VHH binders against q86w26r167to484. Designs and how they scored, part 26

Target 1, 318 residues: q86w26r167to484
Amino acid sequence: SLVVLQGSAGTGKTTLARKMVLDWATGTLYPGRFDYVFYVSCKEVVLLLESKLEQLLFWCCGDNQAPVTEILRQPERLLFILDGFDELQRPFEEKLKKRGLSPKESLLHLLIRRHTLPTCSLLITTRPLALRNLEPLLKQARHVHILGFSEEERARYFSSYFTDEKQADRAFDIVQKNDILYKACQVPGICWVVCSWLQGQMERGKVVLETPRNSTDIFMAYVSTFLPPDDDGGCSELSRHRVLRSLCSLAAEGIQHQRFLFEEAELRKHNLDGPRLAAFLSSNDYQLGLAIKKFYSFRHISFQDFFHAMSYLVKEDQ
Short names: E, the ipSAE of ESMFold2; O, the ipSAE of OpenDDE; V2, 0.75 times the mean of E and O plus 0.25 times the DockQ between their complexes.

## First folded at step 9 (VHH; framework vhh_7ocj_1)

Design v3 (at its last look DockQ between E and O 0.01; V2 from the best seeds 0.00; counts 0 for: pae E 16.2 > 2, SAP .672 > .668, placed apart)
Fold by OpenDDE, look of step 9:
Structure v3 (fold): chain B 318 residues (1-318), chain A 121 residues (1-121)
Amino acid sequence: as target 1 above (318 residues)
Amino acid sequence: QVQLVESGGGLVQAGGSLRLSCAASGFTVSSNYMGWYRQAPGKQRELVAAIYSGGSTRYGDFVKGRFTISRGNAKNTVYLQMNSLSVEDTAVYYCATDTLKYTELTFMDVWGQGTQVTVSS
């Protein structure tokens, strides 16, 4: 079977994909149907040492001793979850300047096109903009749209986010009184941003005087809250303006080159301190052969999109 | 909250045309898979036409260029223009979409009530 889950940024595609894996592992989802469920983060595929199916399986298993031969004997009992088709990355290699697919992209394309393991099941998540690239690869697929939070779910999210009940109630009250914020919170990712923003303001003893008027304002409010404080007149590496510009530059470069994972060296190139930017960047360690390497990404693709958009406003400084 | 309502069905003579409408609520048609299906008496439900979120379309083998699926963004509606209708096209036509709620790991097929299309010889 082939299923495509599509939704805008922040609708919870990744969360759903991960939950599916967990529920399967615990026997709640697809009991007895699949012997293996392979979660493939599409943005991570570029990190594969080899563009081979076996290597992909080793990667997914986190074990180079995984019984690949046995696994491949019953492809009909395999489920591949390809999370984030839109986040497939291209290596910075000069040779890929040409409109051609990277070997790693080709690997996934062949899988999607059913040239590789034609009897396996595929679940692919993607944003709508990437559907134009995915659809030509699909012969027969079920297309599912992921819906965001209901009103009840939004309320529940606030209650779960805030450990203090009073804070939760206050935050939710603020959001309910603002149609823009309330509507925005239909998107789980945005809801998180809003909750985080409000929490940050509360912790800082700040009163929310002005409410965002659109999604951009929401992100700006968040960014404003969590950017490092202005150096009292000093040009520190962590000045708010510099850091903002640098984040914009990083985001823009990533989008332009289809990059979503960044090495520490790349952050340094942009004069960014990853650990100090936890509000905006997340980090993960990846096993690359015998080495472990840390990579950074924006906490959510929506942040990268936002900073990319902002980069156009700060171009004069570049 | 997701609902589909078909309209436009009726009686038409062979060789005639009919335009079906499916009004959607609770989601945006332009961002979702939309399909027209039909079920004739004693037959299984079959795909007539589908439009994917990316804009690509798919048609049943029997369509042979006679039908066209399209979106109406302003009215959040999907249409099925049917031309050169034949008696074999007589069926109940259904509009459908696939949805998944974030908090529910269950796929939901959403169907309209259907609209009867009858083609007379």
Scores: ipSAE 0.029, ipTM 0.506, lowest interface PAE 3.0, mean pLDDT 87
Fold by ESMFold2, look of step 9:
Structure v3 (fold): chain B 318 residues (1-318), chain A 121 residues (1-121)
Amino acid sequence: as target 1 above (318 residues)
Amino acid sequence: QVQLVESGGGLVQAGGSLRLSCAASGFTVSSNYMGWYRQAPGKQRELVAAIYSGGSTRYGDFVKGRFTISRGNAKNTVYLQMNSLSVEDTAVYYCATDTLKYTELTFMDVWGQGTQVTVSS
C-alpha cells in the first residue's frame, strides 16, 4: 500500500523515516512483513548515475553485488521509503533545467504511479508545499500528518540534548520563561536551533539575559553565536553581515532552481568558505563515475528555508 | 547491533529492595543519555531515572530519594537501585537510550524488553 507522511519543515519526518529503517532492521517494526526496506533520500537521488531500477537498488544497498534478482522476485515484500519528495532536485545537466525533471525523477515517478513494482509498499515523506506535484501521481494513498513536539517531548529533547543535567535544566528554564520560545520549540527543528544556541552560549561563558522574541531572532541568535570572526578581527560585525548575506543568496538561488546540493564552485560564487561555515553547511564526498566531487548542503532544510525567507526581508528593510 | 537487556526484576515485599541491571551492547553507556522507565498496567510509560553522558542524574518526582541510578563502565551496564519499595512501584521497568539525536525529532529509540517488578503488601 502507499502512505504519504506530511508535515512542515522541521517536524521530524526524516528522523522518523530513518528510525523506521533501524527498527525494521532490528526486528521491532513489521517483523516478517518485508524482506527488504530501501531508504531513498530524494535530496541525494540526483547523484545516481543511471536511472535503472537495478542501479537504484545498488545505490540504496551501497553494494553493486546486491542480489537484485532475488530482491525483485517477491516485490510485494519490499518497502520503499521515499524521503523528502519536496527535495527532489533539478538535474545538474542544463538541458533538463527548464523542464524541471530528470531521468532519476522519472524513475521515482514510475514507482509512485505504480507503473514499476506495482505490488511493493511505499512510504513517501514530504512537506505540504509539494502536494500539488505529488497528488497527480497518486492512485490510492493514506495520508498521515506529523504535528511536532508535545510538551513532554520538548522536556525529553532538552534532557537528552545536553551532556549533563545542570546544562539541561538551565536551558529548559530559560525556554520555559519565554512563552514564545517555548511554543516555537514545538517545532523540533527550531528546538534544535535553540538548544544549539544555548549550548554555545554556555560553552562560551555567556549568561543569557535577553531571550529571542520571534523565530527570526532565534535564528539570528544562532548565527551570531556561530559565525566565525574574520581573519583581521577588527570588522567582525561587518564580516558577519557579509557572510549572512551570502548564505541568504545561496539559499535563495537554491530554492529558485530547486537545488539542495551545491558544488564548491557554487559556494565560491557566493563568496562562502564551506569548511569555515560548518555550523551552517555540511559536506560529503561522492563518487560520480571516475570523479570524486564534494557537495555542500545546508545543515538542515530549515536553515535553507530561513535564509531564503530572510533574503526577502533583508531587501524590504533596505 | 545496538541492544539493551534488563534483569534483576522479581517479587519483593513492601519496604524491600531490588537492583535492576541494563546490559548494553553495540554502544558505550558512558557516551549516551540512559534512562529507566516504568509502565504499570493501564498507565503510560513514565521516567524513573536518567543518567547523562557526563554523569549527572535526574529522577521522577515520585522517586522521593528511594532510587539511585548508576553505571558500571567496565561491564557496560546501567543500574537502578530501588529501596523502600511500595505496591505503587509494581510495573514493568524498561531501560532506554536515544542514539539518533537528529534535529527533527528526539525520542528514546532503543528499548529493552523490560523486567517485571512486583511489590506485595
Scores: ipSAE 0.000, ipTM 0.247, lowest interface PAE 16.2, mean pLDDT 76
ESMFold2 (binder alone), look of step 9: mean pLDDT 83; pTM 0.842

Design v4 (at its last look DockQ between E and O 0.01; V2 from the best seeds 0.00; counts 0 for: pae E 13.4 > 2, placed apart)
Fold by ESMFold2, look of step 9:
Structure v4 (fold): chain B 318 residues (1-318), chain A 121 residues (1-121)
Amino acid sequence: as target 1 above (318 residues)
Amino acid sequence: QVQLVESGGGLVQAGGSLRLSCAASGFTVSSNYMGWYRQAPGKQRELVAAIYSGGSTRYGDFVKGRFTISRGNAKNTVYLQMNSLSVEDTAVYYCATDYITYSDLTFMDVWGQGTQVTVSS
């Protein structure tokens, strides 16, 4: 079967996709239905531009010794999750043509059009506007719209986020007293930012005296909580401003080029120390042939959008 | 600095053979697309052979099984074995890549200076 999960940015498409992989691995979801589930991030597809099916399988398994013959014996028992179709990078199709490949010969197109592994199951996540590019490729697809959190789902999210039930109750009480904050938590991505902010405040022993009044304040509260002090002694405020400007610059460059992955060398060009900025940047290692390469991304696409928007305010000061 | 240097061209008689070499520096041949192209006087540049990062190959229709592209990963070099040459194969042969930098995830088009292949009747 083919299922398309669609929803606006921040509605939890990627979170749901990754939760499905985890729930399958633990036997909770689709027990006995699939022998293998493969997660493929479309924002990373440029790393696999000319890969064959076996190379994709090696990449997904993290092992060039993956049992490709066994995996492909029963294709009807395979699930491929293609996450973020809307995040494909701008030069993809044109670069294929320059290398003597047509878009129809790319592995993604062959999978989506059911020319490769036609009996496998596909789950594709995307934002609705990108459906115009996706729908011409589809056959017999079921469409699912992802809505935000209900009031009950927000309460359950807070309970699951905090290990300590007393912390969860205290955090949820703070949020419920602020109508703007409570409404914003309907969006799962924002809910995560709010929970992370509150957890950071509680772990640092701080008392929440004022709550955010709008979405900008929500992100600024997170930034102010997690932006690390400089190792250099005397003037941490200046170093924090420099780091903030560097994050804005990285985000602006990424958005300008529709790019979501950054190498450590690029972080260094922006004077950013990736390991020290774990609250804003996540990293993953990817096997690219014989090489293993580390890439960074903003922990959530909303952060990249937020820092990009903030970059205009920073430029006005300087 | 990414560079491609072709060698092995020259004059051969029809029906003969040549082996072209493309030495790469500044990147790893096995991790990138590599292609051989040719351009005869007054004609457009055309793909002769390509080898992709995954190891698969493609050839221009005019090759008709006569040429073989291969990689020497230990020497970071790409080869083009050209057999059964005809006068129509006379051209400047170029090695090329559109090397991707993972720091900005963009392609950089890189061409060698070319090596002349002349096939006499």
Scores: ipSAE 0.000, ipTM 0.318, lowest interface PAE 13.4, mean pLDDT 75
Fold by OpenDDE, look of step 9:
Structure v4 (fold): chain B 318 residues (1-318), chain A 121 residues (1-121)
Amino acid sequence: as target 1 above (318 residues)
Amino acid sequence: QVQLVESGGGLVQAGGSLRLSCAASGFTVSSNYMGWYRQAPGKQRELVAAIYSGGSTRYGDFVKGRFTISRGNAKNTVYLQMNSLSVEDTAVYYCATDYITYSDLTFMDVWGQGTQVTVSS
C-alpha cells in the first residue's frame, strides 16, 4: 500500500508518524502485519554514509548488525514511513550542484516508485507544496489530509501544556477571545507557539496588551519574547537585532540550498550560539560511522519558513 | 466513529433549487473524496457529484451542469447546489466519504443516512 499524508506545516504529520511507530512497537498497531516498521526522517537521509538500501535499514535499526538479508526476504511485511518528503536535503558537495538528484534522493525515489521493494508498504508525509515533486513518483497512491486540532483538542492541548490550571485557563481565555489566535491554534505547531508565547509573557509578568493579527504577528511575538541578547554586553536591542538577522540568514541559506540540518560550524559561521537559541533551534546527535556529530535544526519547519520570510525584510542589513 | 450528517433536502417545485449540506465528523484526517449519491425508488444508487482531495470534481451524466459540488470552509464539509431540478431528480440523496483506518491503513467508505429530495411537477 502507498499512502500520502498531506498537511500544512505544523498540522501534526511527524507526530502521527512517530506515534505510529510507537504504537506498532508496543503491539497496539498492526499486530502481525509488519515485521519491521522503518521510520525515515527525510531530512536526515543526507547523513547516510552510503546511498544503499542496506545502509538505510542499518540506519533505521540503529544497528549495523541488523539482519538485512532476512529483512528483505519478506518485503510485503515491511512498512516504510517516509516523514517529511519536502525536507529532503541536498549535500553541499560541489559535484551535486547539478540539477540532478543526489544519490540519497535517488534511493528514496526508487523506493517510492516501487522499483525497490515493490511489495512493501509506504507511508509518505509531505506538505502540499511538495506534492508537485512527489506526484510524478506515484503510480497508485491514496491521499489523506491531516486536519489539525478540533475545538476540543485545542482546549485539551492548553490543559496539557500548562501545568498550572489557572495559567491554562487564563491562556485559553485569551485565545478564545481572539478569533485569529483561536483559529491559528487549529494548527498544533502554531498552538504550541501561542502557548509558549503566552507562558513566556506570564512568567515575565507582562500583560498581553496587543494581540497578534496574523500568523506573522504570532511568530514575531514569540521571537520577541525569547530572542536572547548577545553575550558581547552591547546594547540589548542591537544584540537582539543581530541575533534575529543571523537566524534569518541561517534560515534563508538553508531554504536556498535545501538544507534543514546545520552543523555547529554553520551556526558559528552565522555567529549563532546553538544552546542559547533553544527556543528556536533543536539539536540532535547522530551516529555517523564511529563518530557522533551534533546537528541543529529549527524546532519546526515553520520557524525556518518564518525566518526565511523575514530575511527579505532585513536584507538591507546584510 | 465517523459520522455523516446530511441536511437541506425537502420538497421543491420543478425548476427550483436546493442546497444539500453534509458534514463529516469523528476522524482526524480528510477523505480522498466527499460526494453525493442518489437512489430513486426501484433504481440503483448512482453518483451525483464527488469532490476529491485535490479539488477535482466528478459529476453524473444526468447532472449536465445543473449541480455544483463544493467544499465548505470547515474541513470535511461538502455542499451540493442543485439547480433546475426536475421530477426525475426525486430520490434519497446520500452523502459519502472515505477515511483511512488507523488500524490497517485501509480506506473505508462511510455513508450518511440520506436526505429525501422530492421534486413536484
Scores: ipSAE 0.022, ipTM 0.493, lowest interface PAE 4.4, mean pLDDT 87
ESMFold2 (binder alone), look of step 9: mean pLDDT 82; pTM 0.836

Design v5 (at its last look DockQ between E and O 0.06; V2 from the best seeds 0.00; counts 0 for: pae E 12.2 > 2, grease 29.8 > 24.2, SAP .762 > .668, placed apart)
Fold by ESMFold2, look of step 9:
Structure v5 (fold): chain B 318 residues (1-318), chain A 121 residues (1-121)
Amino acid sequence: as target 1 above (318 residues)
Amino acid sequence: QVQLVESGGGLVQAGGSLRLSCAASGFTVSSYYMGWYRQAPGKQRELVAAIYSGGSTRYGDFVKGRFTISRGNAKNTVYLQMNSLSVEDTAVYYCATETVRYGDYTFFDYWGQGTQVTVSS
């Protein structure tokens, strides 16, 4: 079967996909249905050295000795989760064009068209904007929308985010007093930003007198809280503006080139110190052949979108 | 409570036309994927047409431009205009939608009761 899971940025597609893999591994989800569940991050698949099925399986297993023959013996008992189809098309198509391959010959397109492993199950997550490129590849697909957090799920999220019960209750009370903010927390990515902002305020001994009124205000509150002071001897506000401009520049270049993973050299090109900017950038190590290489991304794709939009609002240094 | 009610089926001569309606309650049709499916005697259900929340559409290969899916948002209704009908289009036609909540792995499948379309030779 093939399922397409749709939702806007921040609605929890990636988190749901990863939780499904974990719950399958623990026997909670689909007991006895699948022998193997493979999670494929579409933004990361550009790092695959060869577009062969065996290499994809090695990549997913993190091991070049995965039992490929055994895995492929019963393809009807396999589930592939292709997370973020809207993040694949841009870097993957450029790699494919450079090697003289058509998109129809790419491994993931062959899986989606059911030319490779036609009996396996597929779950594809995507933002709706990519459906025009996905739809021509589909044959027999079911389409599902993600609804975000219920009221109960929001309450549970706040309880689990804050270690201290009293902090969780205080944070949730602040959010509940602003109907627009409370409704915005239906989006898990926004809920995370709000919780992080409130935690940062509490850790700094700050009292929240006014709450953000829209998504721009929410991200600005987070940015204002977590932009680091410059460890150079310069003015902290000038250094914070430089870092902000650099984050906007990185995000804008990424959007322009349809890139979501950045090498350390790209961060240096924008004068960004990745380890100091953990509130905005995360890093992962990836096995590329025998080498391990570090790539950075925005902690959430909503940050990349936010900083890109903000790049039109940031005044140039005079 | 989610409910889907199909109407507009019936008996029609080959080459004729029918317009199916799917009235929805409990949710807004413009916010979700909506699909028409059919099941002929002795066959599995197959997709006829779908309309996505963004307005793009998809059709089964057998449709060949004869059918058009659309929605009337003021009436919270999805339509299937079927033209140039043939005997092979005889089936029960179903309206369906799907949703999932974050953290809930049950894909919520909602189906109507179906409406019979019979095309006489």
Scores: ipSAE 0.000, ipTM 0.276, lowest interface PAE 12.2, mean pLDDT 76
Fold by OpenDDE, look of step 9:
Structure v5 (fold): chain B 318 residues (1-318), chain A 121 residues (1-121)
Amino acid sequence: as target 1 above (318 residues)
Amino acid sequence: QVQLVESGGGLVQAGGSLRLSCAASGFTVSSYYMGWYRQAPGKQRELVAAIYSGGSTRYGDFVKGRFTISRGNAKNTVYLQMNSLSVEDTAVYYCATETVRYGDYTFFDYWGQGTQVTVSS
């Protein structure tokens, strides 16, 4: 089987993919259907030591002693979840087409094209803009559109996000009274941004007087709330303006080079302190051979897109 | 439209045999995963037998060689031959083919209506 889950950024594709793996592992999903479910983050494929299927399986298992030979004996009992094809094939890739496919990209392409393991099942998540690049690889696929939150789900999310019931009610009231915010919260990722923003404002004793007019404004409000203050007795390097510029630069460089994971050295290059930027960046440790290496990423791809867009504005002001 | 219609269920004595049939329409059974599932009252639905597109088969642990799944290409039908039936095999048996359903996170979007199998002591 080949299924494509498509949805805009933040609609919950990754969450769904991970939930599927969890439910399978617990026996709730696909009882007896699959012996193995391999979750493959497309942005992480670049971290593979070798561009081989065996290495991919070792990576997914987190064990170099995984019985790969046995696993490959019955490919029809395997499910690969390729999460984030758009991170592998970004819309801006047109400029990079001259570079050709990397060996690691080729590995996934061969899998998608059904050249490798033609009888296995594939679930691919992607944003709509990347479909142009995915479609030529697909012979027969079922497409599923991932929808965001229902009205009930939005309300539930606010209740789950805020530990204080009064805060939850207040936040939700603000959002319900604003058509832009309420509509935006249909997207789970944006809903999180809005909740975080509102929580930040409440904690600071600020009254929300002006409401965002669009998604860009929402992100700006969030960024404004969580950027380090200018008077923070900290190093000049942590000024709001400098940090914003640096985040924009990091995002832009990543987009231009199709990078979504950043080493600590990359952050240093941009004068960024990863641990202090938890509002914008997340970190994960990866096993690379015998070494464990920490990588940073934007908390959501939408942040990277936002900061990339902002990079054009910040440059103009300089 | 994809449709699955089960038949062959009924009442049988312990030690007896039944052959269930799942007639498929709207697709070719040989090209897709086909599974027999059963659900007893108060229990969860469980896999009985499956046949993959490549022809390999899988059986539930309780089957222990008693059941056989097969395809009839000419009739576009999947069969479940059940031998040595016991009272514990009493359940509604369902035929299913795989797809992805977002709403309930399942790979089985197409189900038959089920056929009741009752094994008496």
Scores: ipSAE 0.025, ipTM 0.346, lowest interface PAE 5.4, mean pLDDT 86
ESMFold2 (binder alone), look of step 9: mean pLDDT 82; pTM 0.831

## First folded at step 11 (VHH)

Design w1 (framework vhh_7ubx_2; at its last look DockQ between E and O 0.01; V2 from the best seeds 0.00; counts 0 for: pae E 17.6 > 2, grease 25.4 > 24.2, placed apart)
Fold by ESMFold2, look of step 11:
Structure w1 (fold): chain B 318 residues (1-318), chain A 123 residues (1-123)
Amino acid sequence: as target 1 above (318 residues)
Amino acid sequence: QVQLVESGGGLVQPGGSLRLSCAASGFTFSDYAMTWVRQAPGKGPEWIATISSGGSTMRDKSTKGRFTISRDNAKNTLYLQMTSLKPEDTALYYCARYSEFTYSGTYVLFDYRGPGTQVTVSS
């Protein structure tokens, strides 16, 4: 009744978790097995206003008056999907040594330890580095490793990403000729970055002369392609450096303050215009009780990690 | 492309009834969960009800079961049957499509909404 789904960043853990909720709600997954399926994003749990189990259920259901008594009557018919356990623990490790867990994190730990709702089913997704914090909480767990795309799945991804068959064929041919790049595309998140980069190059009329040597080079190629030009004439290089420094600053402050979601005001603090930076920042609407609020995040968690690492290099140059 | 168009709003007396409709086009309607949301003057959006592609529903209990969401997949139409209307139900009502999770990891709760239809309940 407890499954741990583990894999490197971008291997499809979150996509699978969110799709399971939708497929269950539409009647195509686990018919008759669960009365309720609850999705909990560990990076978003900070948005929950209260730490009670009842409020977590309201938040997951999108109904602040969900029939909690009826839901909890048969806990064995409940599935909780706890997505991104590593995102709960990663920014808190130094603080955790000297401080207690937040009330919201304590609720999740009680669920995992089977102290709360011990008969319910759990699916937990995580990156491997958080297993040292997760394993002591587990009593009986099955572990599933996500390896990413098969060779067939990579080919299908490229065909689906590009609307033009000839663009898809050209892009996939470029990738297949570089063994390192082809193996990196086993990770679906890297496939997206590579496809976006190649599409951007083709739309700009560029030919690809050199392919990236590693994951860092892949991200640098993406950044160089999509970093917006300066709106001011004559100072474009300085403005590009300013935007790059601002993205690094946002990423570093986010990690320092344990934030993966940012309001527009936080972007303005770093002199960033979120809509103008759609290639690096995505916006999502989140249901907070009955309110719907907009937050920004890096389009991929690896971008936040990349810009954070890059911030050390920028600071040393000064 | 994707288009959602609401209709059926208007002025009603307290205790009256209305049936709102949302005509959908530009996508395979039967594959998507759909939702109704309202927005009263001076307040943020409020969720009312969601219906899965298979017809399972969730409703906000603040309406005390007075509102019923339904769909007709053959007509690509979403409905909200409203009864026992109260002045506090006065709002702009709009339908929205539940976002589909993409492989790219983008998460959007609602990705398309209609312009809305006004419901006004006066004494």
Scores: ipSAE 0.000, ipTM 0.173, lowest interface PAE 17.6, mean pLDDT 72
Fold by OpenDDE, look of step 11:
Structure w1 (fold): chain B 318 residues (1-318), chain A 123 residues (1-123)
Amino acid sequence: as target 1 above (318 residues)
Amino acid sequence: QVQLVESGGGLVQPGGSLRLSCAASGFTFSDYAMTWVRQAPGKGPEWIATISSGGSTMRDKSTKGRFTISRDNAKNTLYLQMTSLKPEDTALYYCARYSEFTYSGTYVLFDYRGPGTQVTVSS
């Protein structure tokens, strides 16, 4: 079977995918149907040592001694969850359209096209814009549209996010009184951004007077709140602006090269301090052969997109 | 083979009305819940309404009162009556068959959809 989970950035596709793995592992989902469920983060595929199916399986198993031969004997009992198809290719980047598929990308494409393991089951998550690139690869697929939070779920999220009830109520009140914010909070990822922004403002003793008018404003508000201050108490604005520019540059470079993981050296190249940018960047350790290597990524792809977009504005100001 | 074919889309002025149709074939139409979804360029999919044997549901308050989902089982046809159309309603509209995929959450599940019909609301 082939299923496509479609949803905008931050709607919870990854969360759902991971939950499925967990539910399977606990026996609550697909009992007896699959012997193996392989979760594949598309943005992490670049870290594969070899562009081979066996290596992918080893990677997913976290064990180089996994019984790959036996696993491949019953492909019909395998489920591959390919999370983040949109992270393989950017659909609207003209510069990237001419780029051929890497061997690692090709590996996944062969799975999607059912050339490799045609009897296995596939679950693919993607953003809507990338669907146009996915559709030609699909023969028959079921579709799931991720819609985001209901009104009740939004309220619940605020209650769960804020540990202080009064703060939660205040934050939610602000959001409910603003149609733009309220609507935006339908998207779980954006809801998190909004909550974080509001929390940051409250902690700083700031009253939210001006409310965002669009998604860009929401991100700008967030970024403005959490950009690191100047270390020496000097010209904080210049420092903040520098960091912003650097984040934009990092994001743009990533998009240009279809990279979503960044090494520490890359951050240094852009004069960024990863640990100090926890509001924008997350880090994970990856096993690469015998070595463990730390990689950074934007907390969400929407941040990378935002900073990429902002890169054009920052350039214009120069 | 399951087939869904949408029709009735087009260009309409604000305040206008359109009636979309979805012709279904290749399955027992009456046994399935049917759904309308739409997708505007650069936006995620938006659930409009679902109709089953138990009734109809609509998610968006913005479309509630303006849009009506109905079906004719004898004709294997799903309908979406749209009134008081707004520029914001501009999107590709899909007819979809409700899937047996059982997963809880704020999702619209369908196993088949049509190619869609374009609705453009513009002055």
Scores: ipSAE 0.016, ipTM 0.356, lowest interface PAE 6.7, mean pLDDT 85
ESMFold2 (binder alone), look of step 11: mean pLDDT 78; pTM 0.770

